# Designs tried in a protein design chat: VH-VL binders against TBC1 domain family member 23 (TBC1D23). Part 22

Target 1, 182 residues: TBC1 domain family member 23 (TBC1D23), of Gallus gallus (Chicken) (q5f415r38to219)
Amino acid sequence: QLPADLRAKVWKIALNVVGKGDSLASWDGCLDLPEQSIIHKDCQELIDRLSVPEDEKSVLLLDIESVITFYCKSRNVKYSSCLGWIHLLRPLVHLRLPRSDLYNCFYAIMNKYIPRDCFLKGRPFHLFRLLLQYHEPELCSFLDTKKMTPDSYALNWLGSLFSYYCSTEVTQAIWDGYLQQA
Below, E stands for the ipSAE of ESMFold2; O stands for the ipSAE of OpenDDE; V2 stands for 0.75 times the mean of E and O plus 0.25 times the DockQ between their complexes.

## First folded at step 12 (VH-VL; framework fv_imvotamab_arm2)

Design z3 (from y4 with heavy chain G102S; at its last look DockQ between E and O 0.65; V2 from the best seeds 0.00; counts 0 for: pae E 2.2 > 2)
Fold by ESMFold2, look of step 12:
Structure z3 (fold): chain C 182 residues (1-182), chain A 120 residues (1-120), chain B 112 residues (1-112)
Amino acid sequence: as target 1 above (182 residues)
Amino acid sequence: EVQLVQSGAEVKKPGESLKISCKGSGYSFTSYWIGWVRQMPGKGLEWMGMIYPDDEDTRYSPSFQGQVTISADKSITTAYLQWSSLKASDTAMYYCARLDYSEYGWFDPWGQGTLVTVSS
Amino acid sequence: DIVMTQTPLSSPVTLGQPASISCRSSQSLVHREGNTYLSWLQQRPGQPPRLLIYKISNRFSGVPDRFSGSGAGTDFTLKISRVEAEDVGVYYCMQATHFPLTFGGGTKVEIK
């Protein structure tokens, strides 16, 4: 519902990251985590699925890998493919943000909208539930009858479940609607 | 209008803990970094670190990493600087300052300062 | 860390005369997005620092026009065209282009 050229600016405002600046400036740029090969593999797979000009792929790969790596270092968190971060990052990369803005948006979503114990003990993902109810009420009703809470819909739900049921464009439209109201 | 008000002066002994505060008002507290700056007696300014209160993103100067803890409570628009065990060399004036890192990259306003004296 | 070197360390000045303060950085302060985040601060005796100049040459609100900033790359200058009694204090340059943020060592402006 947002004009495409304004979407990135609106998301940065709604996520409250305009004031953060270059958060990656404190990082030495080293991609040296013990799990770095897993991070690289997942990022490469994401890039391979994107319809991105060939001359942009290497830069985007480095951007995404840098975002994940620095987030893990900054939060002292071990990366795992099961966390579903690639699915969260996919709609963010379509915003065509510089690396620092991409990191800031990712950090904000992870720390404000995703409960820290999502994979341990969940609190309801009320945002995701609202988005699902708005666009796919039959599925939402079905999940309710199976007593599946929003927290049992992992972060990979925002990316992969919407990719399974909805296009990336629809997923971004859902986020546009929610972020505009916030 | 825009204000940063710091907690009062402290006189402490080596080994004691301390937490000093910086309360912001008159602006959107969660939309700016709050930085901490040390000024030892007769010396210049040293940037210690900063926090983005909205998402608690916290950064430290390498010289202060592991020496202090920076935190914030956005519900009361307050940032904190904390030591677990003070040393005599921690005697200094400590300022908080709001950082506008968006288009301008500056510190304004500054708090009035908190003098910490650690008598050895 | 980016080292910010200020000269002179002390600048005794007769009232009404100009003062000029130099700041040199160990690396370019041009951010990758194009801006140069160099600021000048004033600290009057017994007071907290106060922002004077941002992004090399822009005067902050309420700062008299006798203060001006210039420079590029790694070499920057703060000028006070006519020093007044209220201008006594220590002046710092500061960079926010690189992390960690760093200050110059200060230049004391004093009368006589």
Scores: ipSAE 0.477, ipTM 0.738, lowest interface PAE 2.2, mean pLDDT 81
Fold by OpenDDE, look of step 12:
Formats: sequence, C-alpha cells, structure tokens
Structure z3 (fold): chain C 182 residues (1-182), chain A 120 residues (1-120), chain B 112 residues (1-112)
Amino acid sequence: as target 1 above (182 residues)
Amino acid sequence: EVQLVQSGAEVKKPGESLKISCKGSGYSFTSYWIGWVRQMPGKGLEWMGMIYPDDEDTRYSPSFQGQVTISADKSITTAYLQWSSLKASDTAMYYCARLDYSEYGWFDPWGQGTLVTVSS
Amino acid sequence: DIVMTQTPLSSPVTLGQPASISCRSSQSLVHREGNTYLSWLQQRPGQPPRLLIYKISNRFSGVPDRFSGSGAGTDFTLKISRVEAEDVGVYYCMQATHFPLTFGGGTKVEIK
C-alpha cells in the first residue's frame, strides 16, 4: 500500500495524466443530459457515503457530476447506473483531486483499463464466452445450461476495475499495485 | 535531444486523400500532446487539434472538426494528420508541435513543417 | 472561442531600439486552478515557430534576456528591450487556458 499522502501523485504518474491539462476548462457546465437525474442521484449517494465536511459536499458533488456529464457528452455515451462508474470514481474522489485531475484519471481508467463496450451483452462478454468455450469447454457448457452469460457475473468486476464489491480502502490497495505495474 | 520530424512536402489534386506524419524522439512520446497547426500562405497560425498518444484522446478545433483526422501510433512514436478528400483551400504549411501542460513551455519543440499544395 | 487580438499588426523598429507587442484576450485567461497559460512565439522567415515566453513572463530555455513578457487577466505584453537583426519575424501570442487553443493574428517585426 502507498502512503495516503503520496497516492494521488503516484496514481497520476502511473496513469500518465500529469501533462493532460484541464479538459473542462471551456465547458459551459450545463448538466442537462436526458439521464441527468440518475447521474445526480448516483453522485449524491456517493457523496453521502463520504466523510467530507458538510460545507465541501456541494462543491465536490458538482465536480463529480460535471466529470460524468462531460465524459458522456464528449464521448457521446449514455450513462447508466449499472456501468459501475460511481465505483470507479469512489477511490479517485478520496484523493481530493482538482476537478481537472479527477476527470483525467477517470478518463485514463476508462480508456486504458475498462474494456470497450463493457455493458450488458457487450462485445467483450461475447468474446469472453468464446474464449471460455475454447479453454474450458465443460465449464462453458455448464454455465450455458444454467443460462449464465459472462456479463451476468463479470460486468460488475470488469466495469468497475474490481471496485464494485470492495471497500474504498481495499480498492485503493489493489489499485496501488495494479496501476504501478502498468 | 527532443525533436519532431515531419514527412516531406506533398503535391496533390483536389479530391485526393493524404496522410502526413510527425515522429517524436528524445522524450516520452505518450506523455505529451501532439498538436497540429495550419499556416496558410502568408497567414497566421491556426490550431487544428491535438492527440494524447497514451490514451488516444483526440481533440479538434471546431473549425476543423470533421475536416481532418488526427491519429497516433505510439509504437513508432508517430502522429498523423489526414484528409479523406483534399481541397484547394487546404494548401498550407502544416506543423506538428509537442504540447506540455506541466510547469514547462507549451508548444515545444516544433516540427520543421510539411508543405501541402493542392492544385488542379 | 477565445479571440486573441494583437497590436500592432506591423512594428517597424530601428536596430537597438525597443519594441512592444500587445495581446488582448476576449476573456480572462486565468484558469480556475490559478495558472495563466499565455505564451509568446517567434517565427522567423522560412522557419517554424519558436517558443519565447510561457505562462505570461517566463523565458523559455535559450531565449535572450532582451525578451520579456508581462500582463494579467486579459492584457498581455511582449517587450524586446533592444531589437537585433535576428529578431525580425512574426510574433504570436497563444492561449491554452481554454479549449480550443487559439493564436493571435501575429505582429510582424521588421527593421526600418
């Protein structure tokens, strides 16, 4: 585990985002996606679970919601609670990063560590099934008989970079090792 | 030494496709933006867009969005600027430059430039 | 987009005399985190641009001390204390605080 006071710096270096700048610098700040209410709700829930001074919660909430909203707008992707983005953001939010760094780290994780189209019935899970069929045919057949598709058991893990079922502390410990090995 | 070396001058006809290159050396290629700047004959500098090779984050000026494609191959530390269909108005000098958002300078170094001439 | 306005368009200068170039932005270039990403570039005839000044007033490596940058917010100035023959060219201000990045129109410095 990294010391808490060094984690932000080390993660920024490991994710190679030190030179990326502020992607939201000229953003109009409009929080107006069709699914904005869901985004806001999920962000609020995240904030409610954090040990943050009350007077800082509103600013932090705005930063997190802005990060997600801007990501969706910039990438033309629709937000869904099942994607696990909140779980990805949780360890990052604990670092108390500026909004620019928070976005950059989130973007880096999404693009470098999360498979593309990582959603229900996404291509990665189809590929996973094929690989399973090839390498573990008996297991694959067993799962098929149970109507268990890979996305039913792997989406939460892969989509959250293993944070979905772990506490923030455990996730940070995992990421300390995982990010530094890249 | 940190340097950017661009591909040679191009002479093309309207409607033709073109892809020019910018190779970086002497630094961590994936840790800095590579920007493209257009300079039409006798005119000023125009920022076209940039790419962050590490995660392929690509940003365009609104004026050039959809007009060109910026890409990079980090395995050979090379950035690209390409057109699917050139116009006479694309005649210009094109520069690549490294953009550093850290505590250092911004656009440095610059490539030597690639002259693109589009004429019938 | 941020509009960068440079004045003058042309600056004829006698050798050894000072030159001053102004750059005004359409809105503040102060980033929310405190930095001001205003740079000055020099382009000599037939050459690519060269970085002179970054973050308003910092001279880049190898840049002579006769070049200096100043300003704040929306108003910026590049000064050459004693113009030399090698200083002939076009100078551009550039902002990188806001997306998209934008350049000034350029100021041509020439010898009288």
Scores: ipSAE 0.847, ipTM 0.928, lowest interface PAE 0.5, mean pLDDT 95
ESMFold2 (binder alone), look of step 12: mean pLDDT 93; pTM 0.950

Design z4 (from y4 with light chain F99Y; at its last look DockQ between E and O 0.60; V2 from the best seeds 0.00; counts 0 for: pae E 2.3 > 2)
Fold by ESMFold2, look of step 12:
Structure z4 (fold): chain C 182 residues (1-182), chain A 120 residues (1-120), chain B 112 residues (1-112)
Amino acid sequence: as target 1 above (182 residues)
Amino acid sequence: EVQLVQSGAEVKKPGESLKISCKGSGYSFTSYWIGWVRQMPGKGLEWMGMIYPDDEDTRYSPSFQGQVTISADKSITTAYLQWSSLKASDTAMYYCARLDYGEYGWFDPWGQGTLVTVSS
Amino acid sequence: DIVMTQTPLSSPVTLGQPASISCRSSQSLVHREGNTYLSWLQQRPGQPPRLLIYKISNRFSGVPDRFSGSGAGTDFTLKISRVEAEDVGVYYCMQATHYPLTFGGGTKVEIK
């Protein structure tokens, strides 16, 4: 079987989203948020950096913009470019999932693996620091010398840091390993 | 065996809050939607909304949006339906049911129901 | 919202005779991926609903073979080939193809 197709199936199972079905069925499809032009611009910038046929770019753009738009509506949150969501979406886009599966995977990552409301021993902060030390020891040392704690930079940077500093294939491999542990 | 067990009947006054529960057992609680259905006395069934407990993805019928809160605690395999301020028109039987929306689009099993009575 | 219209509202039936319940939807229930998520539920007096039929015609586990479902698109039928005393109750069709999920108004089956 193709490695990318198998990776998509493994990610859906590991994220436990097979049973969610068509999550977009409750959405009217309208791209009408006040910040929609910002969402569109960020999505276009991501798509422009992909090495894909021009025909595929328009479909991917609509898929990604739809996922972000519906997530904001579903969670009642305001989109901002500084949230780094494009970096979290990048490895998922390469799985070539249908739009509903893309949304389900993104939702699961945002709500299960990005800590939001509390700090607990054994949460992913330790894994994040180990991965940072393994892949970017100079950055880890730099953050320590500036007296920044892992909690201060990890909550908003976990998936964004992987996607920002790593190729899509490496980022997917890291997520494959991380998801198998959790 | 797969079961949904609901909390007991409630008698309340208008303006009071209420949280009723639905405990799932015998299956992977986090891998299925849990839906809530209202049945007013002598009337049919109305879908209120549903939650996917693993990631807390929650969907409401437009008729119930803002009227109730659906939540879940996956550590104790329990879903909840909550009112901040009950009205007399909330008098009804409330069922929870498991929904396999990914493959079959069906409700099974159903809880035994929780009768909520709101009167002065 | 998808309106699910059931007929008849009441079906008094002689014991051992057939019963037939119609359910019509205001829009096609064929999902984009091809399945039709139309179910039939039974609610016996004083009991919670119980699944009988899913995806138009598939009998759920433990449901007697006297229950059968048929239909397509917007027109669906539940049949009970020989009504027994335990079949008394209200029958609902339900669709899960469209948001929000909706039920038919119910059909009361009773022995006359």
Scores: ipSAE 0.468, ipTM 0.749, lowest interface PAE 2.3, mean pLDDT 80
Fold by OpenDDE, look of step 12:
Structure z4 (fold): chain C 182 residues (1-182), chain A 120 residues (1-120), chain B 112 residues (1-112)
Amino acid sequence: as target 1 above (182 residues)
Amino acid sequence: EVQLVQSGAEVKKPGESLKISCKGSGYSFTSYWIGWVRQMPGKGLEWMGMIYPDDEDTRYSPSFQGQVTISADKSITTAYLQWSSLKASDTAMYYCARLDYGEYGWFDPWGQGTLVTVSS
Amino acid sequence: DIVMTQTPLSSPVTLGQPASISCRSSQSLVHREGNTYLSWLQQRPGQPPRLLIYKISNRFSGVPDRFSGSGAGTDFTLKISRVEAEDVGVYYCMQATHYPLTFGGGTKVEIK
C-alpha cells in the first residue's frame, strides 16, 4: 500500500498519463447529454459521500460531471449507472487531482483495464461464456440451468476494476498493487 | 539520441491510397504524443492531429477530421498517417513530431519529413 | 479555433542587427492550470522545423542566447539580438493550450 501523499504521483506514472496534457482544453463545458440528469445524480451521490469542505463540493462536482460528459461526447458512448464508472472515479476523486489529470486517469483506466463493450450482453461476456464452456463445461452447464449469464455476476467486478463492492481504501490498496504491476 | 525517422517520398495518383510512417527511437514511445503536421508547397505549418501510443487516444484537427487516419503500432514504436483516397490537393510535405504535453507543450524532435506528390 | 497572427510577414535584416517578430492569439493562451503553451519554431530552407522557445520565454537546449521570447496572455514576441547568416528561415509561433493546436502564418527572416 502506497502512502497517501505519493499515490497520485505513482498512479499517474503507472497509468502513463503524465505526458497527456489537458484533453478538455477548449471544451465548451456544455452539460447537455440526454442522460445528463442521471450523470448529475450519480456524481452528486459520489460527492455526498466524500469528506470534502462544502465550499469545494460544487467545484469538484463540476469537474467530475465534466469528465464523464466529455468522455461520453468524445467517445460517442452513452452513460448508464450500471456501468460502474462512478466506482472507477471514486478512488481517483480521493486523490484531489486537477480536472485534466482526473480525466486522463479515468480515460487510461477505461481504455487499458476495462474490456471493450463492457456492458450487459456485451461481447466480453459472450466470450467469457465460450471460454467457460470450453474449460469448465460442467460449471457452464450448471450456470445455464440457473439462467446465470456471465454479465449477471461479472459486470460489476470487471466494469469497475474491482471497486464496485469495495471501500475506497480497499480499492486504493488493490489498485496500488495492480497498477504498478502493469 | 531521441529521433523520429519518416518513410520515403511518395508519388501517387488521385484516388490511390497511401500510408506513411514515423518511427520513434531513443525514448519511451508510449509516453509522448506523436503529431502530424502538413506543409503545402510554399505555405505554413498545419497541425493535422496526434496520437498517444499508450492508449491510442487520437485527436484530429477539424479540418482533417475524416480526411485522414492517424494510428500507431507501439510494438515497433511507429506512428502512421494514411489516406483512403488521395487528392491533388494532398500534395505537401508531411512532418511527424513528438509532443511533450505534460510539462512543456513543445514539439521535439521532428522527423525529416515525407514529401507526398499527387498528380494525374 | 485559436488564430495566431504573426507580424511582419517578412523581415529583412542586416547582419549583426536585431530582429523582432510578433505573435498575437485570438484568445488568451493561459491554461486554467497556469501554464502558457506558446512555442517558437525555426525552419531553415529545406529543413524540418526546429524548436527554439517553449512556454513563452524558455530557450530549448542548444539554442543560442541571442534568441529570446517574451509576452503574456495574447501578445508574444521573439527577438534575435544579433542576426547571423544561419538564422535565415521562416519562424512560426505555435499554441498548444487549446484544441486544435495552431500555428502562426510564419515570418520570413532574410539578410539584406
Scores: ipSAE 0.858, ipTM 0.932, lowest interface PAE 0.5, mean pLDDT 95
ESMFold2 (binder alone), look of step 12: mean pLDDT 93; pTM 0.950

Design z5 (from y4 with heavy chain E56Y Q65K; at its last look DockQ between E and O 0.41; V2 from the best seeds 0.00; counts 0 for: pae E 2.5 > 2)
Fold by OpenDDE, look of step 12:
Structure z5 (fold): chain C 182 residues (1-182), chain A 120 residues (1-120), chain B 112 residues (1-112)
Amino acid sequence: as target 1 above (182 residues)
Amino acid sequence: EVQLVQSGAEVKKPGESLKISCKGSGYSFTSYWIGWVRQMPGKGLEWMGMIYPDDYDTRYSPSFKGQVTISADKSITTAYLQWSSLKASDTAMYYCARLDYGEYGWFDPWGQGTLVTVSS
Amino acid sequence: DIVMTQTPLSSPVTLGQPASISCRSSQSLVHREGNTYLSWLQQRPGQPPRLLIYKISNRFSGVPDRFSGSGAGTDFTLKISRVEAEDVGVYYCMQATHFPLTFGGGTKVEIK
């Protein structure tokens, strides 16, 4: 486990985002996605759970919401609460990164550690089922009888890089090891 | 020594395709942007776009978006600039340069340049 | 896009005399996090550009101390205290604070 004061630096290096700059520098800051209300709600909930001074919450909220909104706009993807992005951002937000670094780290994690199309009925879960069928056919058959698809039990884990069911402290400890091994 | 070495001069006809290269050495290739800059004969410098080799994040100037393709192969520490169909107006010197965008926001080093001549 | 305007277009200078180049941006180049990504480049005849100054006033490695950069916000200046023969070329300012990155039009420094 890394010392708290070194975690931000080490994670930035591990994710190789030190030289990326500020992707949002020229963004107009428009928070106007069709699902913006959901984004705002989820971000607010995250902020409410954090131990930050009251006068800093509004700025932090704007930064987090901007990160998600810009990510969605730039990549032409739709936000959903079930994706687990808030859980991904939680450990990063605790680092008190500037907005530029927050986005870069989030982007890097999404790119390097989250499978493509990691959503309900996504391709990764179809592949997972095939692999399960091959390696553990009895288990696969059992799950099929129960109508349990991989995305029903694995999306929360894979989509959040294992942060969904873990505290921030535990997640950070896990990521300390996981990111440095990459 | 940190350096960028570009491919040799090209002489092409309008309508032909072209792909020029920029190879980096002496540094962590995946940790810096590679930018492309156009300089038409007797004219100034024009930023075309850049690529971050680590994750292939690519950004274009609005003036060059759709006109060229920037790519990279990090396994051989090389960046590319390509045209599907050259025009006479593409005649220029093309430079690649390393950009530390996050900390300094400066280009260094620069490649030696690739002269592209497009004529009938 | 940020427009970078350089003046003068041409600067004929006597050897040993000072030279001054101005660069003005259409918008502030101060990033929200406090940095100003304004650089000066030198391009000698037949050569690729060379970095001289970064972040307004920092001399790059190997750059003579006769070169200096100053300014803030939207107005920036490159000064050469004593022009030497090897200083002949075109100088460009560049901003990297805003996307897309943009260059000034260039200033040609030549010897009278």
Scores: ipSAE 0.881, ipTM 0.937, lowest interface PAE 0.5, mean pLDDT 95
Fold by ESMFold2, look of step 12:
Structure z5 (fold): chain C 182 residues (1-182), chain A 120 residues (1-120), chain B 112 residues (1-112)
Amino acid sequence: as target 1 above (182 residues)
Amino acid sequence: EVQLVQSGAEVKKPGESLKISCKGSGYSFTSYWIGWVRQMPGKGLEWMGMIYPDDYDTRYSPSFKGQVTISADKSITTAYLQWSSLKASDTAMYYCARLDYGEYGWFDPWGQGTLVTVSS
Amino acid sequence: DIVMTQTPLSSPVTLGQPASISCRSSQSLVHREGNTYLSWLQQRPGQPPRLLIYKISNRFSGVPDRFSGSGAGTDFTLKISRVEAEDVGVYYCMQATHFPLTFGGGTKVEIK
């Protein structure tokens, strides 16, 4: 089984964010967007589905809400639940990243691999959301402990979708990680 | 050899636009921030902002936000600093520098500087 | 913004004698993760800045051992044990712990 710390390192290297540092240092920490209650509600729903102690839930909620809020402020993007960002964030949260790394990974995925017309049409982001739902890191870790090949049903499905949205380098890093543990 | 090479000196009039460049070589350009620093004549150093070329994440000092545009083209390993309308008070030396914002918190190397002179 | 105050503004020094430059920040420069991102830069006449010291006291590659950095929290010092002619220039402290990144006002070192 691939330890969570090692998987997180593989993702940070693949997304090229190791050297970005504390991206939230430029933010005053204010959760004051007009749509903040919607952001809070969506984040709470995600956190409620996690099986973690209550004191950890409060920290995770603040981390996720901060990531979304700062991204919207820094990019001048209006948040809505229809964008499906919670589905993208769920597998990232499973990486157990510190807040700044979580933001850096989210930013890199949004700006390198998600077509901008996802905000206008919704269909391509829906497919990316489905990819992350079916191939979240803990599912991939379970398959690694069974020593299944990357061409298994779940990994083949993931590989096909990642090739469409992710660079060859990122796709290869994910495959290398699974093959190493299989 | 790790280098940042900046475009040449500029003499402009108030109201004109300008875009100056900073080309990196000898290192993984996309894996480090590029920062811009102003030095007004006879004055010290002022950090203007920075860009992470891999994903184009761009951060501005509050003093310079809205006054300049920082951009990059990672395919030619080049960062840019741009004014849409220059003022006489923009007369200064402008440096680019590679920033390790995560591990060391340092600027190294520095470009040679681009002198911008704005006069009527 | 974090204000970085350097003293003295000018340090005329007899060749071969020591020089000491102070940098004081308006807030602690200790980052939440534990490091202190305080650097010292040298700008020789007509040249771009050059990194000398990083994270308070670490000499950058190729920097002579006559340069040393010390300090903690809000108070930092750069020392030149024996000033040479090539050390003429302006020295800046810089912090990268807080956003925005800020520089001290500079200290001019010159030979008497």
Scores: ipSAE 0.426, ipTM 0.730, lowest interface PAE 2.5, mean pLDDT 81
ESMFold2 (binder alone), look of step 12: mean pLDDT 93; pTM 0.952

## First folded at step 14 (VH-VL; framework fv_imvotamab_arm2)

Design a1 (from y4 with light chain R32E; at its last read DockQ between E and O 0.78; V2 from the best seeds 0.76)
Fold by OpenDDE, fold request of step 16:
Structure a1 (fold): chain C 182 residues (1-182), chain A 120 residues (1-120), chain B 112 residues (1-112)
Amino acid sequence: as target 1 above (182 residues)
Amino acid sequence: EVQLVQSGAEVKKPGESLKISCKGSGYSFTSYWIGWVRQMPGKGLEWMGMIYPDDEDTRYSPSFQGQVTISADKSITTAYLQWSSLKASDTAMYYCARLDYGEYGWFDPWGQGTLVTVSS
Amino acid sequence: DIVMTQTPLSSPVTLGQPASISCRSSQSLVHEEGNTYLSWLQQRPGQPPRLLIYKISNRFSGVPDRFSGSGAGTDFTLKISRVEAEDVGVYYCMQATHFPLTFGGGTKVEIK
C-alpha cells in the first residue's frame, strides 16, 4: 500500500500517462450526449459520497462529467450505469488530479486493464464461461440452470477493475499493487 | 540515439489502399505521442493526427478525420498511417514525428519522410 | 482551428545579416496551466523538419545561439542574428496549445 501523498504520482507513472499531456485539449465543452442525464446523476452521486469542500464539488463534478462525456464521444461508445465506470473513477477522483490527468488515468485503465467489449453479452464473458466450465464445471452447470450468464454477475466487477464491491481505500490498496505489476 | 525510420516511397493508383510505417527506436516508444504530418508538393506542413502507443489513444485533425487511419503496434515500436482508397490529392510527403506533449509540446525527432505518389 | 500566420512569405538575406520571421496566432497560445506551446521548425531543402525553438524562446539541443525566439500571447518572432549558408530553408511556427495542432504557412529564407 502506497502512502496517500505518493499515490497520484506512482499511479501516473505506473499507468504511463505522464507523457500524454493535456489529452482533453480537443474537448468541445459540450455535455450533450443522449444519456447525459444519467451521466450527470451518477457523477453527482459519486461527488456526494466524497469528503470534498462544498465549494469544490461543482468543479469536480464538471471535471468528472467531462471526462466521461469526452471518453464516450471520442470512443463513440454509449455510457451506461451498469458498466461500473463510476466505481472505476472513484479511486482516481480521490487523488484530486487535474482534469487532464484524471482523464489520462481513466483512459489508460479503460483501454489497458478493462477487457475489450466489456458489456452485456460481450466476448469476455463468453470466454469467462468457458473458463468456468473448465475449472468449475459443477458451478457452471448450476449457473446455466439458473440462466445466470457471467455478464449478469461479473460485468460490474470486471468493468470497474474490481472496485465495484470494494471501498475506495480497499480498491486503492489493490490498485497500488496491481498497477505496479505492469 | 532517438530516431524514427519510415517505410519507403510508394507509387499507387487512385482507389488503391496503402499503409505506411514509422518505427521508433532509442526511447520509450509507449511514452510519447507519434504524430503524422502531411506536406503536399511545394506546400507547408499539415498535422494529420497522432497516437499514444501505450493506450492507443488516437487523435485526428478534423480535416483528416475519416480520411486516414492511424494505428500503432507497440510490440515492434511502429506507428502506421493508412488509406483505404487513395486519391490523386493524397500525393505528398508524409512525416512521422515524436511529440512530447506532456511537458514541451514539441516534435522531435522526425522521420525521414515517406513520399506517396498517386497517379492514374 | 488556430490559424498561424507567418510573415514574410520569403526572406532574401545577405550572408552575415540578420533575419526576422513573424508568427501570429488567431488566438492566444497560453495554455490554462500557463505554458505556451509555440515551437519553431527548420526545414532545409530535401530534408525533414527539425526543431529549433520550443516554448517560445528555448533553444533545442544542438541549435546554434544565433537562433532566438521571442513573443507572447499571439505574437511570436524567430530571429537569426547572422544568417549562414546552412540556414537556407523554410521555417515554420507550430502551436500545440490548442487542438488541432497547426503550423504556420512557412517562411522561405534564401541567400541574395
Scores: ipSAE 0.900, ipTM 0.946, lowest interface PAE 0.5, mean pLDDT 95
Fold by ESMFold2, fold request of step 16:
Structure a1 (fold): chain C 182 residues (1-182), chain A 120 residues (1-120), chain B 112 residues (1-112)
Amino acid sequence: as target 1 above (182 residues)
Amino acid sequence: EVQLVQSGAEVKKPGESLKISCKGSGYSFTSYWIGWVRQMPGKGLEWMGMIYPDDEDTRYSPSFQGQVTISADKSITTAYLQWSSLKASDTAMYYCARLDYGEYGWFDPWGQGTLVTVSS
Amino acid sequence: DIVMTQTPLSSPVTLGQPASISCRSSQSLVHEEGNTYLSWLQQRPGQPPRLLIYKISNRFSGVPDRFSGSGAGTDFTLKISRVEAEDVGVYYCMQATHFPLTFGGGTKVEIK
């Protein structure tokens, strides 16, 4: 719906991160978490599945690995592949944001819209359901009649449904719609 | 009119806790960092840290990391600076200031200041 | 941490004469995106600081034309072309390019 070159600006405004500036300035740039090899592997797998020019892949890999690394340091959280963070990063990566803007958008999504504990029943399913209700209301009604409930992996499931069942363009359109309604 | 209004002066003893406030009005409180600045008697300005109220992203100067807690309640457009155990060396004027980190890199406006006195 | 060195520490000036305040940073204040986030603040006696100049040379709203900023990289200057009685106070440079944010030590401007 939105022109692609304008979408990045709309996302920053909708996530309210224009005022954050270079929030990575406080980071020493060290990729030294105990989980770093897992983070690197997950980032590499994401990059390998993206349709980006080869000369951009190494820069983009460093960007997303840096974002995850600094987020873990800033929030004192332990990275795990099952958290589904890679799936949330996928639509942001296609916006071609500078690293600091990518971090700011990711931070805002994680801290405002995604439960930190993926095992909290109802909350990850509620976000998923809200997105479905706005974009696939017939499916949402069907799921209610079957009383499907989230389990201990709801966050990863939500991320997987939007990122891996949908193309990046569709995933961005879903987030564009949700953010414009919020 | 954009304003930051701070809580009143405090007189405390060493070891006591303290939480001072900074209430913003006249602007989108959630769209800017709020920074805290210390000015010891007769001295210059020292940046302590900042918070982005919308997502509670919080950063500390290394000199103040672990010494204070910065927080915000965006529903009442208020930022806080707090100590769990005050020291006599915490005697100073404390300012809050709005930081435009995304475009101009400036502090404006500044609160009127909160004088904290910690007696021996 | 970026050290911001101001000179002079004290600047007694005759009313109506110019004043010049220097600020030198230990590293370039040019951000990767190209901007230089160097500001000048004025703190009148008994008052909070107030913004005068941002991004080296831009006067903030309501700041008189007698204040001007200049410089690049690591060396910056605030000038007051004709000092008035209301200009008495302490002036600080401040950088927001690097973390942590740092201030200069201050320059006291006073009338002889």
Scores: ipSAE 0.657, ipTM 0.841, lowest interface PAE 1.4, mean pLDDT 82
ESMFold2, look of step 14: ipSAE 0.602; ipTM 0.819
ESMFold2 (binder alone), look of step 14: mean pLDDT 93; pTM 0.952
OpenDDE, look of step 14: ipSAE 0.848; ipTM 0.927
ESMFold2, fold request of step 16: ipSAE 0.561, 0.533; ipTM 0.808, 0.799
ESMFold2 (binder alone), fold request of step 16: mean pLDDT 93, 93, 93; pTM 0.952, 0.953, 0.951
OpenDDE, fold request of step 16: ipSAE 0.880, 0.885; ipTM 0.941, 0.941
ESMFold2, last read: ipSAE 0.626, 0.575, 0.594; ipTM 0.830, 0.802, 0.819
ESMFold2 (binder alone), last read: mean pLDDT 92, 93, 93; pTM 0.947, 0.953, 0.951
OpenDDE, last read: ipSAE 0.893, 0.884, 0.891; ipTM 0.945, 0.942, 0.944

